# VHH binders against Enoyl-CoA delta isomerase 1, mitochondrial (ECI1): the designs that were tried, part 4

Target 1, 258 residues: Enoyl-CoA delta isomerase 1, mitochondrial (ECI1), of Homo sapiens (Human) (p42126)
Amino acid sequence: QRVLVEPDAGAGVAVMKFKNPPVNSLSLEFLTELVISLEKLENDKSFRGVILTSDRPGVFSAGLDLTEMCGRSPAHYAGYWKAVQELWLRLYQSNLVLVSAINGACPAGGCLVALTCDYRILADNPRYCIGLNETQLGIIAPFWLKDTLENTIGHRAAERALQLGLLFPPAEALQVGIVDQVVPEEQVQSTALSAIAQWMAIPDHARQLTKAMMRKATASRLVTQRDADVQNFVSFISKDSIQKSLQMYLERLKEEKG

## First folded at step 1 (VHH)

Design b09 (framework vhh_7zox_3)
Fold by ESMFold2-Fast, scan of step 1:
Structure b09 (fold): chain B 258 residues (1-258), chain A 125 residues (1-125)
Amino acid sequence: as target 1 above (258 residues)
Amino acid sequence: DVQLVESGGGLVQPGGSLRLSCVASGFTFSYYAMGWVRQAPGKGLEWVSDISSGGDTGYADSVKGRFAISRDNAKNTLYLQMNRLKPEDTAVYYCATGDSEYWLNELLKGEYDYAGQGTQVTVSS
């Protein structure tokens, strides 16, 4: 089990803890368990909010799993990318209040998860950076993730951040607005509980319709283009130059680890 | 299913030595960088040392020349040899799994998961 759910039905809140060691990489299996866990909470009328965090501090999520993107079939790449899209669509459009309690590093795909939430709290640790660093790795954030960042921090800040592949340490993350609070690590959980209570004080009907109104255009853009986006990903990742680069990287890691 | 169990702490006089151990289970230990972080009373977490799967080591300036990190992949065990201990080394020491995310190498260097209760090191007369 890669996702631990600690319910507090009396409060209407569940804490969803990432437990996909060592770094909560978004493997196909982890993506699938995240979506299933979210769906179970959405279908349970006793829950109105979810706090997303890592089971252990250090890394919230390191992002995409490179082993899902190298040495596999085009059908596997398509299935993987569909799972990534599904997670983003389900989180971004969830009727539940989502709060990310970021108790660790949050780059790339970790930032994808955090950006879907209604509110983000980051532990004040200089090693815990958040951002979409794809360009530093020679790859490009998909348009729907670019749109999500732009909606959060604004066009100018998002363009600079995406082109340069910036990872923001806590003070800078707060200043640019990619996170809403920075607190001592030992206060992240209690701060998340306080924040989610504030959001849940708003009547669900009004809150949910406002969230849908604010997010519909962004979500619909991906919904309309899902298959094209999958084909673009498969085409890009399947390029001989990209596969060779990824294979070299994975082999270097295996040589270091063997 | 992942477990990291630290041991080897205790009370030691300034100038003394201790060897910490961390037994890992539930994952392929040899695949991942490992490290030690510590937390002194009333202070935040401080990175102490790391070791890559290939054996490359890093150390915080405060411990460089005094501490030595090592690993035994056959025994799934991480070690920290602490020499010439100072009162300032008093802390709970935690074993951490390293960042195995390939995209992040230099950008996320030294960021680790923490596990277990840690092991208490007290340096005092």
Scores: ipSAE 0.000, ipTM 0.140, lowest interface PAE 15.5, mean pLDDT 85

Design b10 (framework vhh_7zox_3)
Fold by ESMFold2-Fast, scan of step 1:
Structure b10 (fold): chain B 258 residues (1-258), chain A 123 residues (1-123)
Amino acid sequence: as target 1 above (258 residues)
Amino acid sequence: DVQLVESGGGLVQPGGSLRLSCVASGFTFSSYYMGWVRQAPGKGLEWVSDINSGGSTGYADSVKGRFAISRDNAKNTLYLQMNRLKPEDTAVYYCAKGPEYYYGSGDYWFDYAGQGTQVTVSS
C-alpha cells in the first residue's frame, strides 16, 4: 500500500499520506492508488476535506516516474499519460477541500499534485523547492498543467518559471504565490489542520459550486482533447532525441549511486 | 567517483543489537538522500530505511521501532542502529546513495552503491 488514509482530529477530515518509497515518484501503480483513494473519500459523505502530505518528511513527491517514460512501448506511454491526466482531473475538480502539507521537495509532478489543491503550505527548509522543472530534463509541461500554474501565479511569472524550469525555494515560493504559507517544518501539520478547518467552515454547496465555476474552463480544455494530448505526449516522448536525453539522465543518476 | 564503505556487520543472537556505519566520499554527502537496503538469502532487495539531507527519516514497517537511521554530515558518515534483532533481519546490508531532492525519479535508489556488510542473527 502506497497511500495511507487516516481520519485526523476533527470530524470530516482525512489525512492522505504518500508512502511510495523512496521519493513518492508518480509510478503507474501509485497514480492508480491515489485516484482510488480519492474516489473512496469523495463517495464517503462523512469526509469533507483531505490533507495531502508525505508519510515522512523530505520529499513530498519527486514527480513523474521517468522509467515510465523511457525504454517502454508507445502503448505504455499512452497508458501512463492517461493515468497522469486522470489524477490531475480528479484532484483539480474534487468536491473535497484539498490542502497540501508540503513537508519535502515538490518538483514537476509533485508540483502538479500541489497545484490542484485549494491551499498549499510549505515547510521552511531551503532544500524543499516547488516548481515545474520539466524543461531542465528537455521535456515540456502539458498545456493543462501550464494553465494550472498560470491561474495560480499569473501569466508572466508562469512563462518565466516554465521556460527556465524554475524550482522555487520557500521564500520565493511564497513571494511568487505558488504556495500560500511557509512555516517551520514542525508546524506544517498543525497549520494544515487550521487551514482546512477555515475552508470547511464554508457551506459545502456554495464552496463546491464556486470551485467548479472557477475551474471549469481549465478542466474542460483537457476533457475535450484528452486523446489528442495523449497522442502529442506519446509522439514527443518517443522521439529518439528525447529518449536519448532521458536515458543519459537516468544513467547519470545510476553512476552517481554506484 | 562515488565511494561508500560499509562496516559494523557480524553475527549476533536474537534480541541483540548492531550498529552499521557507511563512510561516503566523492560527492557532497550533506545534499543527498542516504539509505539502507538489504538482501536476505534467496530474496530480492528490500528498502530498510532512509534519511534526507535535513535529517527526516523513513522506515520499512518490518523494522519500525527497532532500527534508527542517522547521519553525521561533518564526517560524511551514515549509521543504522539495529535493536531487538530477529532471525528475519539476516541479510547483506547495503549503504545506498539516493537522489538530491531535485532529481528523485526513485527507480535507481534501491541499487546498492557499496559492497555491503553481512548481518547474521542466529543462536
Scores: ipSAE 0.000, ipTM 0.233, lowest interface PAE 11.4, mean pLDDT 86

Design b11 (framework vhh_7zox_3)
Fold by ESMFold2-Fast, scan of step 1:
Structure b11 (fold): chain B 258 residues (1-258), chain A 125 residues (1-125)
Amino acid sequence: as target 1 above (258 residues)
Amino acid sequence: DVQLVESGGGLVQPGGSLRLSCVASGFTFSDYAMGWVRQAPGKGLEWVSDIWSGGSTGYADSVKGRFAISRDNAKNTLYLQMNRLKPEDTAVYYCAAQTPEELYKYWLEHGYDYAGQGTQVTVSS
């Protein structure tokens, strides 16, 4: 079990804790368990909101799992990317109120998850940064993730952040608007409970229809291009230069002991 | 320079207790999440416990209820109180600090980048 779900029966809220050691990387198994856990909560009328957080101190999620993207078959890369797309679609369009309680580092795929939420709270720790740093690793954010960031912080800020692979420490994250609150680390959980209660005070029908209206165009763009996006990913990741780069990162990880 | 110095290991009988200490220097200790990882003979590294800058703690299922992690920010010191020790706890124990710099570079890192030299714990009768 890579996802721990803790119900708060009195509040209609569940806390979904990431527990995929060592760093909550988005492995195929973890992606699958996240989608299943979300679906179970969506189908349970007792829940109206979900707080996403980490069971692992210091890391919300390190992002995509490089072992799913290196030394594998094209069929595996296709299946992996379809799972990544599915998680984003399910989270981004969820009828539940989603709040991310970012209690650790949140780069790349971790930021993907946080960006799907309705509200983001980041612990005020200079060690914790959030951003889409794919270009620093020689890879690119897909168009639907680019659209999500652009919708959150605006076109100009998103373009600079994506091209430079920026990771925002807490003060800068708040200033650029990629997070909504920055609070002392020990207050993240209580702040998330307060924030989700505020969102849940709005009648579900009006909130859900407004969310759908705001997000439909962005989500539909991926839905109509899913297969093309998968093909583009498989083609890109399968290039010898990319595979060699990823293999070097993985070999360097094996040589280091931290 | 960044330095982590572990101590407190030794030989103990099953059911016994040990307290490990780790003295940190060269960085602002209170800003860092700290943890313990261990390596048993012939095995890989296993995460044992973490403590956040704010004091929240996490434990591996294998040690939950038996080990207690704590920190003293005034002394730049991390502790691991190990109770009801089992032969399976025999390992070299390493003190570690998380830095975001290496996590951003290596997506699969355990999240620790200031590991010390380790302290040997042997549980046998």
Scores: ipSAE 0.012, ipTM 0.319, lowest interface PAE 8.7, mean pLDDT 87

Design b12 (framework vhh_7zox_3)
Fold by ESMFold2-Fast, scan of step 1:
Structure b12 (fold): chain B 258 residues (1-258), chain A 126 residues (1-126)
Amino acid sequence: as target 1 above (258 residues)
Amino acid sequence: DVQLVESGGGLVQPGGSLRLSCVASGFTFSSYSMGWVRQAPGKGLEWVSDISSGGSTGYADSVKGRFAISRDNAKNTLYLQMNRLKPEDTAVYYCAASTSYQKVWRYLSQGKYDYAGQGTQVTVSS
């Protein structure tokens, strides 16, 4: 199991811990287990909130699994990207209260997951940065993820962050508004429990309808063009120059530090 | 910021003892595996000892039975008690914190250990 769920049905809360070694990369299998785990909690009337965190020390999630995006067939790339879209749609539109307890580095796809949540708490460690750094790898955040960031931190901050591929350390993350709280690492879990209790104090029908109203336009933009977005991703990732760049990056990751 | 500060090194005669300390700040010390690595003159890095968050210890064969690693989570401090020191123990000793997993993003790749201090010199000589 790549997802550990620690339920507290009496409190109406579950803690979902990412456990996909080595760095919680969003492999096809991990994406699938995340969606299944979320769906189980959504279908269980005992749960009203979920805290997303990492069982892996020092990393929340390193983001997309580059091995799913290199040396594979176009059909594989299409299936992978559909799984990424599905995770974002399911998390972003979830009727559960979602709180991310970011106890580690949170770049790219990790930030995608964090941005879907209703509330974000980041451990105060300068090595635990959060941001959409796709441009640093010569790839592009999809429009629906760009919209999610823009809705969170505003147009100009999002444009600067996306074009430059910025990763925000904790103080800057709080200042720009990509996270809601920065706390000592040992307080992240207790802070998340306090935050989720506050959100769960609101009657579900009113909270859920307000969340849907606030998020429907952004989600619908992807829903109406999922296939076009898949084709754009497949076409882009399949370019010889992109494949060569990803291959070189993967080869370098195999080297020992020295 | 994350910081590891080593102390307790110095010059000692063969057969002597030293206790190294490492004060950690900027991360949840109790949740990390901690260790000591050393670099002797003209040689590469050598793992010496580690201690898990749960207190399980490991030692290199070269120091087993002579060195003892311990931690004080209330003080965010790691210790290495070094007994019956030999000339071959002469090295710079580094405190390190490790997650024990590989990193895939280049930005996150920092080798075997996530954090390491500046080191403390131990010299065993007459």
Scores: ipSAE 0.000, ipTM 0.121, lowest interface PAE 16.5, mean pLDDT 85

Design b13 (framework vhh_7zox_3)
Fold by ESMFold2-Fast, scan of step 1:
Structure b13 (fold): chain B 258 residues (1-258), chain A 125 residues (1-125)
Amino acid sequence: as target 1 above (258 residues)
Amino acid sequence: DVQLVESGGGLVQPGGSLRLSCVASGFTFSEYAMGWVRQAPGKGLEWVSDIYSGGSTGYADSVKGRFAISRDNAKNTLYLQMNRLKPEDTAVYYCAKGGSEFWDYVKRLQEYDYAGQGTQVTVSS
């Protein structure tokens, strides 16, 4: 079990804790468990809000799992990328209030998850940064993720952040608006509970329709282009030069486990 | 063969300033996060500051507003400008090479791939 759900049905809130050691990488298994856990909470009328956090402080999520993108078949890469798209679509359009309680580093795919939430709280630890740093690896954030960042921090800030692959430490993250609050690490959970209670004070029907209205254009762009986006990903990742680079990186990571 | 050579340390009075430099070789400097860590006598390593390849910076609360990290990719050099120095800043300062920012950053949250020999900073009268 890579997702721990601690329900508080009396409060209408569940805490969803990421537990995919060592760094909460978005493996196919973890992506699948996240979607199933979210769907279960969405189908249970006793829950109106979910706090997403890491079971292990220090790491919210490292993002995409490189082992899913190297040494596998094109069919596997297609299935993996469809799972990534599905997680983003399900989180971004969820009828539940989503609050990310970012108790650790949050680069790339971790930032993807955080950006889908209605509200983001980051622990005030200078070692915990958040951002879409894909360009540092010579890859490009997909357009739907670019749109999500742009909707959050604005066009100019998003363009600078994406082109340069910026990771924002807490003070800078708050200033640019990629997170809504920065608090001492030990206060992240209580702050998230307070924040989600404020969002849940709004009648669900009005809040949900407003969220859908605000997010429909962004989500629909991916829905209409899902297969093309998958094909573009598979074509890119399958290049010999990319596969060799990923293999070299993964070999290096294995050496550091020793 | 990765090499990091620190310089710029010395004896300085409280309230003074020093600029540390670290010359890197053996890797593509511009592709890696770089940082400064320090160790006071008999204490463990304390992270001071880092700068990512994209230019974003982080600072420990103890030095925020007093220290400024920067890099010159053309010269393969990392800098730490230290202002308003306190006796508590007395330590050996190590230049550290991070992993590739994206995938290595989180895995190496409390560590670095490689550290140099260090440069001593002493803040006293």
Scores: ipSAE 0.006, ipTM 0.197, lowest interface PAE 10.2, mean pLDDT 86

Design b14 (framework vhh_7zox_3)
Fold by ESMFold2-Fast, scan of step 1:
Structure b14 (fold): chain B 258 residues (1-258), chain A 123 residues (1-123)
Amino acid sequence: as target 1 above (258 residues)
Amino acid sequence: DVQLVESGGGLVQPGGSLRLSCVASGFTFSSHAMGWVRQAPGKGLEWVSDISTGGSTGYADSVKGRFAISRDNAKNTLYLQMNRLKPEDTAVYYCAAKRWGSYYLQPSQYDYAGQGTQVTVSS
């Protein structure tokens, strides 16, 4: 079990804790468990909001599991990317209030998860950066993730951030608007509970329709192009130069964060 | 506030020994790979040694067998034991924490490089 769901008695809130050691990388199995856990909460009338956080502070999620993207078959890359798309679609379009309580580093796929949420709280620790840093690894953020960032921080800031693969430390993350609050690490959970209560004070029908209206165009762009996006990903990731780059990076990660 | 404070440098004769220390604060030391890089007069940065969170060590060929890197997570302290020092080891030595996902052999991938400590090997 890679996802722990803890109900908050009386609040209508569940806390979803990432527990995929060592760094909450988005493996195929973890992606699948996240989607299943979210769907269970969406189908349970007891819950109106979910706080997403890491079981242990330090790393919210290190992002995509590079072992799913290196040394495998094209069919595996396709299946993996479909799972990544499914997670994004499910989180981005969820009828639940989603708050990310970012108690650790949040690069790449971790930032993907955070960006799907309605509200983001980051612990005030200069080692906990957030951003879409794919280009630093010689890979690219897909158009639907680019759209998500652009919707959050604006076109120019998103273009600079994506081209340079920027990771924002807490003060800069707040300034650029990729997170909504920065608080002392020990206050992240209580701040998330306070924030989600504010969002849940709005009648569900009106909140849900407004969220759907605001997000429909972005989500629909992926829905109509899922297969093309998968083909683009598989083609790109399968290039020899990309595979070599990823292999070198993985060898280093085994030593540092294995 | 993040800081790395190096100490233990000095003047030593060829064949001598020095032990460098680096006290880290403001981040979770035990969760970071740490390293030593040096800069000799008029030269660029050279990676000297690294230690992973799990204790795996790496050394530049120029120092292999002479230097030993170690860490004490309880004290948030990184060490470099330098034996059989040579004039070519003369440099400012910098303590550095590796960024998440940084490249093992690239000094530019370190975060929070300290102010450095001068090591001079000369008679």
Scores: ipSAE 0.000, ipTM 0.165, lowest interface PAE 13.8, mean pLDDT 86

Design b15 (framework vhh_7zox_3)
Fold by ESMFold2-Fast, scan of step 1:
Structure b15 (fold): chain B 258 residues (1-258), chain A 124 residues (1-124)
Amino acid sequence: as target 1 above (258 residues)
Amino acid sequence: DVQLVESGGGLVQPGGSLRLSCVASGFTFSKYWMGWVRQAPGKGLEWVSDISSGGYTGYADSVKGRFAISRDNAKNTLYLQMNRLKPEDTAVYYCAKDYSEGRYDSWEYGFDYAGQGTQVTVSS
């Protein structure tokens, strides 16, 4: 199992721990388990909030699994991207309070997950950075992820961050507003518990409708364009130049044992 | 070219101790995060511990309080002090180099797994 759920039903909170070693890459299996775990918590009336964190400190999630995006069929790329879209839609529109307790590096797809949350807490560790760094690999963040970042840090900061593929160290992450708090690593969990309690103090009906109202335009833009976005992704990723670039990066990992 | 040479494994009784060493060459050791990962029989790779160029450390929950990672940048050597060993610690232990040190963190974040590892067996 790649997702561990530690319930605290008395508090109405569950802690969802990512356990997809070595770096919590968003493989097709991990994406599937994340959606299923979220759905189970959403269907259980005893839970009102979820804290997302890594079981292992050091890496929250390294992002998309490059092995899902290279050397595979166009049909596989389509299926993978649909799964990525599904995770984002389910997290972004969840009726649960979501808090990310970022106890590790949070690039690309990791940042995608963090950005869906209502509140983000980052450990104050110089190794841990957060951002959408797709352009550093010659690929691009999809429009719905760009919209999510833009909604969080504003248009100009988002444009600069996305074009340059910036990863923000903790102090800069706080300054630009991509995270809400930066705390010593040993305080991340207790800070997340305090933060989620504040959000859960609001009556669910009012909080949920406000969240839906605030996020509907962004979510609907993807919902109405899902197939076009999949086609754009498959066409782009299938280019020989992109595939060769990704293969080069994957060859650096060929000594990795698993 | 990068080389990582692990040593220090062996057979120990439960409650015993071992110190693993990893001698690095072919890159500027002091600029890289280094770590240990392990693979138990029939299982996938499990991250154990890592250490920054400046000495900041992380540990898997299963080993916190029992294992201590350290490094000697002058000797290009990484260590793992393993105390109060349990049968569940039985695994091949691999020294690992971080791909992304010296840059903003990137999609290459993670470890190069090099060498054949060193076997640790905890049994009585």
Scores: ipSAE 0.000, ipTM 0.178, lowest interface PAE 14.7, mean pLDDT 86

Design b16 (framework vhh_7zox_3)
Fold by ESMFold2-Fast, scan of step 1:
Order: C-alpha cells, then structure tokens, then sequence
Structure b16 (fold): chain B 258 residues (1-258), chain A 124 residues (1-124)
C-alpha cells in the first residue's frame, strides 16, 4: 500500500501519508491509489478535512515518475498524463479541506500536489525546497499548473518563478507566499491539525461553495482542453531527443546508486 | 575532478570555538548550494547546516544560534563558524555539495559530493 490513511473520525480529519519509496514519485499506481483514497474520504460523511504528508520525512514528493515517461508506448504516455490531470482535478476541486504538511523536498509534481491544497505548512529545513522547476530541465509546466501557481502567488511572482524554474527554500517560500506557514519540523503535524481545525470551523456549505466559485474557472480551462493537453504531452515526450535524454538520466541514476 | 577539501578541525575545550573551511574545485562553486554534515562516533550522518546560492541559510536545531555558515564565491570557499562548542558536537565534519537528481524536479539525495572530512573533538 502506497497511501496510508490514519483517520480520526471524532475530529473529522484523516491524515493521508505518502508511502511510495524512495521519493514518493507519482507513478501510475501511486496516482491511482491517491485518487481512490481521496474518493473514499469524500464519500465518507464522517470526514471533512485531510492532511497530506509523507510517511517518512525528507521528501514530500519528488514529482513525476521518469519510468512512466520513457521506453513506453504513446498510449501509455497518454494514460499516464490523463492520470496526472485526474489527480490535479480531483484534489483542486475537492469538497474536503486539504492541508499539506510538507515534511520534505517538494519540487515539480510534489509542488503540484501542495498547490491544490487550501493551506500549506513547510518544515523549517532549507534542504526542503518547493517550486515548479520545469524550465531548468528544458520543459514547460502545463498551463493548468501555471494557472494554479499564479492564483497562489500572483502574476509577477509566478512569471519570475516559472521562467527561472525557482525552488524556494522555506524563508523565501513564505515571503513569496507559496506556503502559508514555516515551522520547526517537529511541529509540522501539530500545526497542520491546528490549521485544518480553523478551516473546518466554517460551515461546509459556505466554504465549499466559495472554494468552487474561486476555483471553477481554472479547473474548467483544463476540463475543456484535456485531450489537447494530453496530445501535447505525448507529442513532446515521444520526441527522440527527449527519450534519449530521459534514458541517459535513468542510466545516471543507476550509476549513482551502484 | 570535483574536490572538496576541509580544514580547521581540532581539539577544543567545551565552550570554545572553531572555524571550519572547505575549498572547492572542479565545478562552478557559485552555482551550487553547499552544506555541512557530521558523523559522531558510532552514529549516522547528521545534517548540520546549508547555504543556498542566494545566501539563504539553514541550521539543525542542535546547532541553531551557535553555528554560522557562510560562503566566499570569489575564493570557492565554504565556512562553518562554530561557537559555544559542546562535547556532543564531537564528530567528523564533512563539506558537501548539494544536488537534486532531477527530471521534473525529482530529488533523490540532498548531496552528491562530500570531502574527506575534518575531525572536531570537544573535550577537556
């Protein structure tokens, strides 16, 4: 099991722990288990909020799984990217209060998950950076992820961050507003419980309708363009030069571990 | 070759101070975040401090307020100023270069190179 859910039904909160070693990469299986786990919590009326965190500190999530994007068929790449889109849509539009308790590094796809949440808490460990660093790798964050960042930190800060592929250490993350709190690592969980209680003090109908109103335009833009976005991803990732680069990178990772 | 050469360790009494230096070569020093890790006798590696390219710094709770990390990009040198040393600070201190094994921002480890280390002993 790649997702561990620790419910406290009396509090209306579940803690969803990422357990996909070594770095909580968003494999197709992990994406599927995340969506199923979220759906189960959404369908259980005893839960009103979810805290997302890593089972092990150090890495919240390293982002996309490179093995899902290399040496596979175009149909596999399409299915993978549809699963990534589905996770973002389900998290971004969830009626549950979502709080990310970021107890580790949070680049790219990890930041995608964190950005869907209503509130973000980052451990005060400068080894744990957060950001959308795709351009440093010659890649572009998809428009729906760009929109999510822009909605969070504003147009100018988002433009600078995305063009330069910035990863923010905790002090800078707080200053730019990509996270809401930075606290000692040992206080991340208790801070998340306090934060989610504040959000859950608001009547669900009013909170949920306000969240939907605030997020509908951004989510709908992807919904109307899902197929085009999938085709753009498949076309890009299937390029010989990209496949060769990914293969070389995967070989380097094996050499570093050997 | 990437080289990190630590110096400045030694024997000090509790309450004393030491300044560690790490001279880097074989890479563009100014482009990398750098850090210090330590290993006490019979224990695993413990992160001590790091410094990013923009000057942002971080510290382990055990050393916060006592240690100060800094860098001199013109000299390709990383420093650790250690004040009010305690017996529990006794360890081999390693200079380390940060790396993200990255594609789409994947991070597999915080450091990809480390020096040979310098021994710090805090004892009377």
Amino acid sequence: as target 1 above (258 residues)
Amino acid sequence: DVQLVESGGGLVQPGGSLRLSCVASGFTFSSYAMGWVRQAPGKGLEWVSDIYTGGSTGYADSVKGRFAISRDNAKNTLYLQMNRLKPEDTAVYYCARHSYSKWYGSSTRPMDYAGQGTQVTVSS
Scores: ipSAE 0.000, ipTM 0.214, lowest interface PAE 11.3, mean pLDDT 86

Design c01 (framework vhh_3k1k_2)
Fold by ESMFold2-Fast, scan of step 1:
Structure c01 (fold): chain B 258 residues (1-258), chain A 125 residues (1-125)
Amino acid sequence: as target 1 above (258 residues)
Amino acid sequence: QVQLVESGGALVQPGGSLRLSCAASGFTFSSYAMRWYRQAPGKEREWVAGISGSGGSTSYEDSVKGRFTISRDDARNTVYLQMNSLKPEDTAVYYCAAKPYWDSYGLTSDEYDYWGQGTQVTVSS
């Protein structure tokens, strides 16, 4: 079990804890369990809000799993990217209030998850950076993720962040608006509970329709062209230069492991 | 506010020993992997040794295997590098680095390295 759900039915809130060792990388199995866990909570009328956090304190999610994107078949890359798209679509359009309690590093795919939430709280630790750093690894964020960041921090800030592959430490993350609060790590959970209570005080019907209205255009752009986006990803990731770069990075990580 | 402070560097004769220390503050130490790097004048920075957050796994660059030992004391927020049988080629500034996920398949592990200011080790007669 890669997802732990701790319900508080009396409060209408569940805490969803990522537990995919070693660093909550978005493996195919983890992506699948995240979607299933979200669906279960959405179908249970006892819950109106979900706090997403890591079971491990140092890492929220390290992002995409490089082993899903290197040394595999084109069919595997397609299946993986479809799973990534599915997670983003399900989280971004969820009727539940979603709050990310970011108790660790949050790069790339971790930031993808955080960006789908209604509210983001980051622990005040300069080691816990957040951002879409794909370009520093020679790859690119898909258009729908670019749109999500742009909707959150604005066009110019998003362009600079994406082109340079920036990872924002907590003070800069708050300043640019990619997170809503920065608090001492020991206060992240209590702050998330306070924030989600505020959002849940709004009548669900009005809140949910407003969320849908605000997010419909962004989500529809991906829904309309899911297959084309998959083919673009498969084509790009399968390039020999990209595969060689990813393989070298994986080999470097192995050389440095403790 | 993350801070890493190295100490223990000194002038030592070939065949001698030194123990380097790195005191960490501003983060949950036990959740981070720790590494030692070194840089000689005119050379690129090179990795020397690593230890996992749990302390259960250690790794070393081939030229230091059997001579250097990395260890950690989580109660004191400190990582150590015990250096034995020192050679002139070991002369360098030694740097401590904290890394949240160097032992994983994450895309961004290297961008999260935090560096101390270094401690000079000189091996000379």
Scores: ipSAE 0.000, ipTM 0.189, lowest interface PAE 12.8, mean pLDDT 86

